# Designs tried in a protein design chat: VHH binders against p53848r504to814. Part 26

Target 1, 311 residues: p53848r504to814
Amino acid sequence: TYIMAIFNATPDSFSDGGEHFADIESQLNDIIKLCKDALYLHESVIIDVGGCSTRPNSIQASEEEEIRRSIPLIKAIRESTELPQDKVILSIDTYRSNVAKEAIKVGVDIINDISGGLFDSNMFAVIAENPEICYILSHTRGDISTMNRLAHYENFALGDSIQQEFVHNTDIQQLDDLKDKTVLIRNVGQEIGERYIKAIDNGVKRWQILIDPGLGFAKTWKQNLQIIRHIPILKNYSFTMNSNNSQVYVNLRNMPVLLGPSRKKFIGHITKDVDAKQRDFATGAVVASCIGFGSDMVRVHDVKNCSKSIK
Below, E stands for the ipSAE of ESMFold2; O stands for the ipSAE of ESMFold2 at other seeds; V2 stands for 0.75 times the mean of E and O plus 0.25 times the DockQ between their complexes.

## First folded at step 10 (VHH)

Design s01 (framework vhh_ozoralizumab_d1; at its last look DockQ between E and O 0.50; V2 from the best seeds 0.00; counts 0 for: pae O 8.4 > 2)
Fold by ESMFold2, look of step 10:
Structure s01 (fold): chain B 311 residues (1-311), chain A 121 residues (1-121)
Amino acid sequence: as target 1 above (311 residues)
Amino acid sequence: EVQLVESGGGLVQPGGSLRLSCAASGFTFSGSAMYWVRQAPGKGLEWVSEISGSGGSTYYPDSVKGRFTISRDNAKNTLYLQMNSLRPEDTAVYYCAKPETREGYYIFDYRGQGTLVTVSS
């Protein structure tokens, strides 16, 4: 199981509790410490740098501001002689194709796109032009300002396009007994699959893609719990649909799955911990549950304490 | 050239059974997932079953679960569909289908002429 460590280069991050305007030298020192702490327990670490808030209803930094916050930092990390570069994997948390393009120029390894290409139609072209780049295709609905109101999953969003669906590790009778209880994870799987087809049609390769059901993006706190419990369904989900006058089969089996439960609002509902840092303790227990249900990668704020829970 | 030849269709009363066969040639049969699809009069194609290349995994939609069984004999390059408890709505032309792989997903192109199954009193 891989650890993705969050680094917010934004002043409006809800996980940091305040403004974060440190210069690059200070941010680099923080990242070096974070990496050394993670590498004490792990053979490698993934650092996920974000220059624009993606929390629901947040005010979005401009593209120019996002570049200014994130790209020089990524370059500094990659140029540092104080980091074992073969053990540090860099990810940028962005939904903007131009930001992704600039990050690739300075040596990023992963583009972590919470929108699954929904927010920027040029994203897939950028990923396709760079076959060495890993792309995290995440589920959300609407945009940052509207997603909070789109968490109603009582109907399949792609109903006219979807012909049939399958869950490979559930017997026929058990799936029928669960159909009302699994509507959420099946909707998420279908919507991820639709974005996946669009990525492939734009030249992105399957081996570049990890999927992320998007905990906290267009989901209620109860829905986040359902998703975690139903990861085995997502990892075994497939369906047929119409695409470009063809019947198409999309199979999500054997795709790596990322979950990001750390400091999410739903943990506060469970534990009544109102501060994101206090939720780090409870997050460790939730992370262990994510691993138990089959997550291949977990995205966390407190790498040291969450790493102990994973072991 | 890929060749798929379906057989075993016919007229049957509701509640009856039929076993369909598909003879495959022109490709590595054991390396390919295989599908049965059907087309009822005036309707589009409907997927009715999938089997992995090894035969170890099978999948069915709700409309046929518990009634249809897909199987394969990789030594004979033959795909089968056992259809039990047939209903009038199962009336269709049934096709054996081989996927054509795009990198990362499949496009299906049925190549046989199909075999007609008619379920009628």
Scores: ipSAE 0.013, ipTM 0.391, lowest interface PAE 8.1, mean pLDDT 78
Fold by ESMFold2 at other seeds, look of step 10:
Structure s01 (fold): chain B 311 residues (1-311), chain A 121 residues (1-121)
Amino acid sequence: as target 1 above (311 residues)
Amino acid sequence: EVQLVESGGGLVQPGGSLRLSCAASGFTFSGSAMYWVRQAPGKGLEWVSEISGSGGSTYYPDSVKGRFTISRDNAKNTLYLQMNSLRPEDTAVYYCAKPETREGYYIFDYRGQGTLVTVSS
């Protein structure tokens, strides 16, 4: 399982927006420490840099501010002689195609897009033009301001476009017995698959794509727990649908899956702990569950303690 | 041009068996994966089986797995579907199909006119 370490280049991390050289050196030292902690237990580490908050209802930094916060840091990480560059994979957490484009110029490896291309129609073109770039296609609904009001998922509905669905390696009787309990993960799979088709139609290659069911994006806290438990269903999901007067088959089986449970609000409901740092202790138990259900990558804040639970 | 002609359908009792055939022409049959799909009246198309060009790999949905067997004879350019333990729910028009592959997903190409299978007492 890969570990993706979160590094926020947001106002909480910068006194004046990260415009001083000393701020970059401090951030780089923090990243070097994160890498050492992760590489003690893993052969490689992914660092996920975010210059714009994607929390529901958060104030969005301008594109220019996001670039200013994130791009110089990514460049500094790639230029550092204190990091084993062959073991450090660099990701940028952005839904903006122009930010992704700038990050690619300075050596990022992964574009982590919580919107799955929904927020910026040019994102897939940027990924397609850069076939060595990995893209995380994440599930959400609506936008940052509306997503948590869109957590109603249909029971037993396939919609007009979806013709047939499959859960590989699951008996028909098991699926039938669980069908009310699996509506959420199956609908998430369908919506991911529809966005996957759009990415492919824009020239993105399947080997560029990892999927993320989007814990905390358009989901209630109970729904987040269902998603974690039902990752095996998502990893074995496929369906047919009508597209452009043809019937197409979309297969999500064997696609790598990312889960990001760390410090999410739903952990606070479980632990009754409102402090994000104290949520790190509870996050370790949730991370172990994510791995046990089949997550290929986990996104965490507390690399040292969560690396021990990953083992 | 691609031509696919299905045959072998008919009326059969529940629990019975039928063997469907599909005569293919107009393309390199051995170089193409082949499919069976079906359509019950008033319903959408349902994938039933897939076989690789060589015949070495076969795939089925759970609704027919263990009851249906897809096979092919590349020397005769013919695709087969052996249907055993038939149920009333298997009543449909059955089509063979040649796929058009796009990177990342498949497009079904339904070229035959179909053969009707009716499972009823």
Scores: ipSAE 0.012, ipTM 0.361, lowest interface PAE 8.4, mean pLDDT 78
ESMFold2 (binder alone), look of step 10: mean pLDDT 81; pTM 0.811

Design s02 (framework vhh_ozoralizumab_d1; at its last look DockQ between E and O 0.34; V2 from the best seeds 0.00; counts 0 for: pae O 5.7 > 2)
Fold by ESMFold2, look of step 11:
Structure s02 (fold): chain B 311 residues (1-311), chain A 121 residues (1-121)
Amino acid sequence: as target 1 above (311 residues)
Amino acid sequence: EVQLVESGGGLVQPGGSLRLSCAASGFTFSGSAMYWVRQAPGKGLEWVSEISGSGGSTYYPDSVKGRFTISRDNAKNTLYLQMNSLRPEDTAVYYCAKVETREGYYIFDYRGQGTLVTVSS
């Protein structure tokens, strides 16, 4: 299982008349420390750099500001002689195709897009033009300001267009024990599948794509728990849908899966009424559960403590 | 101009047999995987068999396995479905379909009129 460490590229306060390069130097030193600590325990590390908040209802940095926060830092990481470049994998957390394009120019390896292409219709073209780039296709609904109101998964958004569904190559109609319990993860799988079709049709290759069911994006904390438990369903899911005089069969089986269980709101619900040390243990247990249910990559804030849970 | 023309349907008693044919033209038949799909009244499309371009690999869902046999004659550009031990729930319009493969998804184009199979006492 791969560890993806979160790094928020938030600018330090600018002193009156101070140098902008001091912010990058400080951030680079933090990254070097993070990488060295992670590489003590792991053979490689993925650093996920974010220059714009993706929390529901957060104020979005402009595209120019996101570039200013993220791109020089990625360049500095790649130019550093203090890092074993063959062991450090760089990801950028962005939903903007122009930010992704700039990050690719300076040596990023992964585009982590929480919108699955929903927020920027040019994203898939950028990924397709760069076949060496890995793309994380994540599930959400609506936009940053509306997604919390769209966590109703009682009905399938694609409705009657969906004709058959399979788990482990077995029609869901034959799996009475799972049918009623798995409405949420199957809904997410269908919507991911719709975005997956769009990515492939734009020239993105299947081997470029990792899928992410989007914990905390248009999901309640209870829904996050069900998604984690049902990762095996998602990893073995396929379905058919109608399209005019055609039927389309979409196969998500064996796609690599990323989970980000370290969302503040979600962890807060899981760990309420416990002290800080007990909260750290509970967070590690959630990460271990993600791995145990089959997550191929986990995105975390505290690499050191979560690494102990993985070992 | 891809054409798929189904024939051989009809009314049959439960337990009976029918053989469906699909005449294909306008594409390289021997290079294409082919499918039989069906649509029961008021229902969506259901796959009932699949055959590789060479004819060497076949697949059937449990609902028809052991009762239906797909075959092809690449010299005649014709696809067949032998249907034995027919049941009322096999009543449907049957289509042959050409498939296009993408990475991780398939497009099943059914273009013919289909052929109606009615299984009734």
Scores: ipSAE 0.112, ipTM 0.536, lowest interface PAE 4.4, mean pLDDT 82
Fold by ESMFold2 at other seeds, look of step 10:
Structure s02 (fold): chain B 311 residues (1-311), chain A 121 residues (1-121)
Amino acid sequence: as target 1 above (311 residues)
Amino acid sequence: EVQLVESGGGLVQPGGSLRLSCAASGFTFSGSAMYWVRQAPGKGLEWVSEISGSGGSTYYPDSVKGRFTISRDNAKNTLYLQMNSLRPEDTAVYYCAKVETREGYYIFDYRGQGTLVTVSS
């Protein structure tokens, strides 16, 4: 399982304040320490740099401001002689294709797009032009300001792959219960698959893509828990779509899955805490659950303590 | 222009048999994997059988395995489905399908009108 360490280069962070992010050399020193702690327990580490907050209802930095905050830092990390560059993987947390383009120029490895291409229609073209870049395709609905009002998931014609897993050993009453309990993860899988089709049609390669069900994006706290428990279903999800005299079958099996449980509000609900820093202790237990259910990558704030959970 | 014309459907009692045919034109039939799919009233499409372009490999879901047999005659550009031991749940419109493969997804093109199979007393 890979660890993805969050590094916020924005003043709008809960825990970090704005001042230490104005100094590239101080930020680089923080990253060097973070990498050392992670690499003690792991063969490699992924650093996810964000210059624009994606928290629900947050005020979005301009594109130019996002570039100013993130691109020089990525360049400094890649140029550092104090880091084992073969073990440090760089990700940029952005939904803007032009920010992704600039990050690629300075040596980023991964584009982490919480919108799955919904917020910028040019994103897939940028990824397709750069076949060695990995792309995290995440599930959300709406935009930053509306997403958490869109957490109602209806039971509609869903893909057949989940039926194969449940039918072989199920009486009729247990089958109905399983269908009710899996409506959410099947809808998320179908919506990811619809974005996946668009990515492939724009020239993105399947092996560039990791999927992320988007904990806390268009989900209630109970829905986040359902997603974590149902990661095995997502990792085996397939579905069909009908049009005119054709049917499209999409297979998401064996795609790597990322979960980002760290400091989300549902952890505070479980722990009776509302402070993001205090959620870090409980996050370790949730991260262990994500790994136990099959997550291939976990995105965390407290790398040192969460790294022990991964091993 | 791809054309797929299904025939051989009808009304049959439970336990009975039917043989479906699909006449294909407008593409290189022998180079294409072919499928039978069905749609029960008010339900989505279900894959019923697959056969390779050469006819050397066949596949079936558990719901029909042992009862249905797919075959093809590449000289006549015709696909067949032999259906035995029919059950009421086999009632559906049956289509033959040509598949187009993409990276990680497939397009099943069923261009014909289909042929209705009704299994009841």
Scores: ipSAE 0.077, ipTM 0.503, lowest interface PAE 5.1, mean pLDDT 78
ESMFold2, look of step 10: ipSAE 0.056; ipTM 0.462
ESMFold2 (binder alone), look of step 10: mean pLDDT 81; pTM 0.803
ESMFold2 (binder alone), look of step 11: mean pLDDT 81; pTM 0.812
ESMFold2 at other seeds, look of step 11: ipSAE 0.029; ipTM 0.414

Design s03 (framework vhh_ozoralizumab_d1; at its last look DockQ between E and O 0.01; V2 from the best seeds 0.00; counts 0 for: pae E 17.9 > 2, placed apart)
Fold by ESMFold2 at other seeds, look of step 10:
Structure s03 (fold): chain B 311 residues (1-311), chain A 121 residues (1-121)
Amino acid sequence: as target 1 above (311 residues)
Amino acid sequence: EVQLVESGGGLVQPGGSLRLSCAASGFTFSGSAMYWVRQAPGKGLEWVSEISGSGGSTYYPDSVKGRFTISRDNAKNTLYLQMNSLRPEDTAVYYCAKPETREGYYYFDYRGQGTLVTVSS
């Protein structure tokens, strides 16, 4: 399982009572320590750099500000002689195609797009033009301001166009005991599949894509738990649908999966009534559950503590 | 141009058997997976069977597994569906299909009129 460490490239200027951006060298030193701690326990580490908040209802940094926060840092990481470059994989957390372009120029390996191309119609073209780049296609609904009002999954997202659904080549209709229990994850899979079709139609290759069911994006905290439990369903899911005088088969089987369980609100609901020591244990148990249900990559804030949970 | 011509349909009693054939031309038949799909009156398309290009792997949904057998003769460019223990719900127009593939998804290619199978007492 790969560990992806979150690094928020945000200014720290107001902490000293004035206007001051966080120094790139200070951020780089933090990343070097994070990487060395992670590489003590793992063969490699993925650093996910973000310059814009994707929390629901957050104020979005401008594209210019996002570039200013993230691109110089990515360049500094790639140019550092203090990091084993063959063991450090670099990801940028962005939904903007122009930010992705700039990150690719300075040596990023992964574009982590929480919108799955929904927020920027040029994103798939950027990924397609760069076949060496891995792309994380994440599930959400609506936009940053509306997404968590759209957490109702009782109606199938593609409506009557869905003809058949399969889990590991078994028709879901033959699995009546599971059919009602898996409505959520199958809806997520269908919506990912729609974005997947658009990515492939725009020239992105299947081998570039990792999928992310988008914990905390258009989901309640209870739905997040259900998604984690049902990762085996998603990893074995395929379906057919009618499309313009044709039937389309979409196969998500064997797609690598990323989970980001470290959304603090989500873990806060699990741990609300326990002391701090018990909360640390519960956080690690959530990460271990993601791995146990088959996540290929987990995105975390506390790499050292979470690494102990997966060893 | 790809051409697929289905035959062998007809009226049969419940519990009976039919063997469908599909004559294929206009492409390298042995290089393509092939499918049978069906459409019952007023309903959408339903996948019925899949066979690999070599014929070495076959797949069925549980609704027909054990009753239907897909096969192919690559020397004759012909696809077959043996249908046993037929039920009224098997009544449909049956089509053979060649997939048009795109990186982990594809279209079924419906080129003929299909062949009608009617199962009734």
Scores: ipSAE 0.012, ipTM 0.361, lowest interface PAE 9.0, mean pLDDT 78
Fold by ESMFold2, look of step 10:
Structure s03 (fold): chain B 311 residues (1-311), chain A 121 residues (1-121)
Amino acid sequence: as target 1 above (311 residues)
Amino acid sequence: EVQLVESGGGLVQPGGSLRLSCAASGFTFSGSAMYWVRQAPGKGLEWVSEISGSGGSTYYPDSVKGRFTISRDNAKNTLYLQMNSLRPEDTAVYYCAKPETREGYYYFDYRGQGTLVTVSS
């Protein structure tokens, strides 16, 4: 299981006229330390750089500001002689295709798009033009301002267009006991599948795509826990649907899966009235559960403590 | 086309009860989640309750949980909100709402005219 470490490319407190190089140098030193801590415990590390908040209801930095915060840092990481470049994988957390283009120019390996192409219709074209780039196709609903109100999964959004569903290669109609218990994860799987088809239709290759059911994005805290427990269902899910006036088979089996449980609201709900050290330990326990249910990659804030929980 | 007609509002004393109804037409009622939303004077919209299309799942914010009960009668295409232990802060225009669920987007594009609930001594 791979560790994706979150790095928010936040500027220092504004003090009028801070130098670009000074900000990058301090951030690079933090990244080097993070990488060394992770590589002590793992064969490789993925660093996920974000220059824009993707938290629900957050105020969004401009595209220009996102580029200014993230692209020079990625370039500095790739140019560093203090890092084993073959063991450090770079991801950029962006939903903007122009930011992705700039990040690719400076050596990013992964585009982590929480919107799964919903927020920028040009994203798939960018990924398709760059076959060496991995793309994380994440599930959410609505836009940044509305997604937290869209956690209602009793109706399948693609309902009439879905013709047949399979779990473990068995028609769901023969699995009545699973049907009601798996509505949430199958709903998420169908919506991921529709976006996956759109990516394929734009020339993105299946081998470029890692899927993410989007913990905390259009989900309640109980739904997050259910998604974690139902990762085996998602990893064995397939269905047929109408697409572009044709029926198509969508197969999510064997797709790599990312889960990002760290520091999410539901962990705070579980650990109310507990000190910060115990909240970090609780995060590690949730990460271990994600791995136990079959997550191929986990996205975390505290690499050292979460890595210890895995060991 | 889609029509939602709320009724049952009125003046009640604090601690009283009221039952709101919403008559729905122009869509497959049993296939859609339904909502009650309210707007107090001078304030924005606040969701109050949600019920699944089958009626099997209900959801409430902490401000009304334990006092309000959403229900539906799919044979009559009618949504209900039973409001107990009413407080002055529950004073608002109450709307029945249908989300748009196509293409993975949930929007509250359809609302009725609303029904006024006034809780006052």
Scores: ipSAE 0.000, ipTM 0.123, lowest interface PAE 17.9, mean pLDDT 76
ESMFold2 (binder alone), look of step 10: mean pLDDT 82; pTM 0.814

Design s04 (framework vhh_h_nbbcii10_fgla; at its last look DockQ between E and O 0.29; V2 from the best seeds 0.00; counts 0 for: pae E 9.9 > 2, unsure alone 59.0 < 65)
Fold by ESMFold2, look of step 10:
Structure s04 (fold): chain B 311 residues (1-311), chain A 124 residues (1-124)
Amino acid sequence: as target 1 above (311 residues)
Amino acid sequence: QVQLVESGGGLVQPGGSLRLSCAASGFTFSGTSSYALGWFRQAPGQGLEAVAAISGSGGSTYYADSVKGRFTISRDNSKNTLYLQMNSLRAEDTAVYYCAKPETREGYYIFDYWGQGTLVTVSS
């Protein structure tokens, strides 16, 4: 299982009264420390840099500000001689195609897009033009301001277009024990499948894509727990749907899966705390559960504590 | 306007043979070698399985592992007909068989047209 470490390049990451280069060196030092701690326990580490908050209802930085916060930092990381560059994988947390394009120019490896292409219709073209880039296709509904109101899931996410569903290539109708308990993860899978088709149609390759069911995006806290428990369902899911006089079969089986449980509000419900930093202790237990249910990559804030739970 | 019609199904004993045919209308095989064609099957309660495919020129064939060595796909472009010779049939081959002109992409298929299919039942 891979560890993806979160690094937020927000205003509070700056160390002075506006001199950006001094802030970059401080941020780079923090990243070097993070990488050394992670590489003590792991063969490689993924650093996920974010210049714009993607939390529900958060105020969005402008595209120009997102670039200003994130691109110079990525460049500094790639140019550093203090990091084993062959062991450090860089991701940028962005839903904007122009930010992704700039990040690629300075050496990013992964585009982590919480919207799965919903927020920027040019994203798939950028990924397709760069076959070496890994793309995380994440599930959400609506936009940053509306997604909290869209957590009602039904058996057919696209009206009547879904014809059959399979788990381990067995028709769900034969699996009554799972059918009622797995409505959520199957709806998520169907909606991911729709975006997957669009990515492929725009030239993105299957080997570029990891899927993320989007913990905390258009989901209640109880739904987040169901998703974690039902990762095996998603990893073995396929379905057919109607599309304009054609039947389409979509196969999500064995797609790599990312989960990002760290510091999500639902962990506060489990631990009864309200402090995001103290949720990191409880996050370690949740991360171990994600790995136990089959997550291929986990996204965390506190690599040191979560790595103890992994091992 | 494009139509694919399957025939040749029926009841057969294990170890027996059947030959399926697929007659095409509304397009011609000889008009373009870009028409890859295939046989698909769906057993009751199972997903759709690609069984065999043949390139437009007939120069390349593909078979599912479950049928390799027992089934042979062929095409007669002069008759606009696709064939599936099924030998050494097993109970597991029981399914509705469909002829299709699929557009295949990574991780999904689009079927241009498909008909009712033809049922093959393998039982004692």
Scores: ipSAE 0.005, ipTM 0.318, lowest interface PAE 9.9, mean pLDDT 77
Fold by ESMFold2 at other seeds, look of step 10:
Structure s04 (fold): chain B 311 residues (1-311), chain A 124 residues (1-124)
Amino acid sequence: as target 1 above (311 residues)
Amino acid sequence: QVQLVESGGGLVQPGGSLRLSCAASGFTFSGTSSYALGWFRQAPGQGLEAVAAISGSGGSTYYADSVKGRFTISRDNSKNTLYLQMNSLRAEDTAVYYCAKPETREGYYIFDYWGQGTLVTVSS
């Protein structure tokens, strides 16, 4: 399982009063320390750099400001002689195709797009033209301002476009018992699959794609728990749908999965009435649970503390 | 270019049997699972339902729950022909039956080659 460490290159972070987001040299020093600490415990580390907040209802930085915050930092990390470059994997957290394009020019390895292409129609073309780039296709609904009002999921399908569903590696006698309990993860799988079709039709290759069910994006905290429990369902999910007088079969089996369980609000609900030290331990237990249910990559705020919980 | 022609439909009483055939031309049957073939049906006023599918080698089959144990899909690659043996027929099996060939994309299939269909009516 890979660990993806969050690094917020915005002034909206509450970590250490935000001083580290205004000065590239200070940010690079923090990243070097993070990488050295992580590499003491792990064979490699993934750093996910974000120049624009993606929290629900947050005010969005302009594209030019996002570039100013993130691209020089990625370049500095990649050019540093103080890091073992073969052990440091770089991701940029962006939903903007022009930001992704600039990040690719300076040596990023992964484009982490919380919108799954919804917010920028040019994103898939950028990924397709760069076949060595990994793309994280994440599930959300609506936009930053509306997504958390769109957390109602239907029992069977989004409409008459979905003809049949399959959850492989399950006993057929137990399938009806699963339907009521798995409505959420199956709807998420259907919506991911629809965006997956668009990515493939735009030239993105399957080997480029890692899927993310989008914990906390158009989901309640209870729904986040359902998603974590049902990762095996998502990894064995396929379905048929109508598309312009044709029937399409979409197969999500064995796609690599990312989960980001360390969101502040989600953890707060799980750890209600506990102090900060107990909250850190509980966060590590949630991360370990994600791995236990089959997540291939976990995105965390505190790599060192969460790494201890995994071991 | 690709052509699929169904035959063998008709009127049958409940509990009866019927065998559908699909003659294919314009491509070769032999190959991997990328050349899978399937039967679909559409009852009046309903959407398309996948009934059965068989891999290019014939080694893997799929059946809808509604027909499992009653229908058998098979293929004869030397004759480029797909078959559906339908036993213990019920009134709810009444539909137009289509054979279909997929076009493979990465991680999904689109069924874009269809026959004209053959009507199966199960009635006393």
Scores: ipSAE 0.011, ipTM 0.400, lowest interface PAE 9.5, mean pLDDT 76
ESMFold2 (binder alone), look of step 10: mean pLDDT 75; pTM 0.758

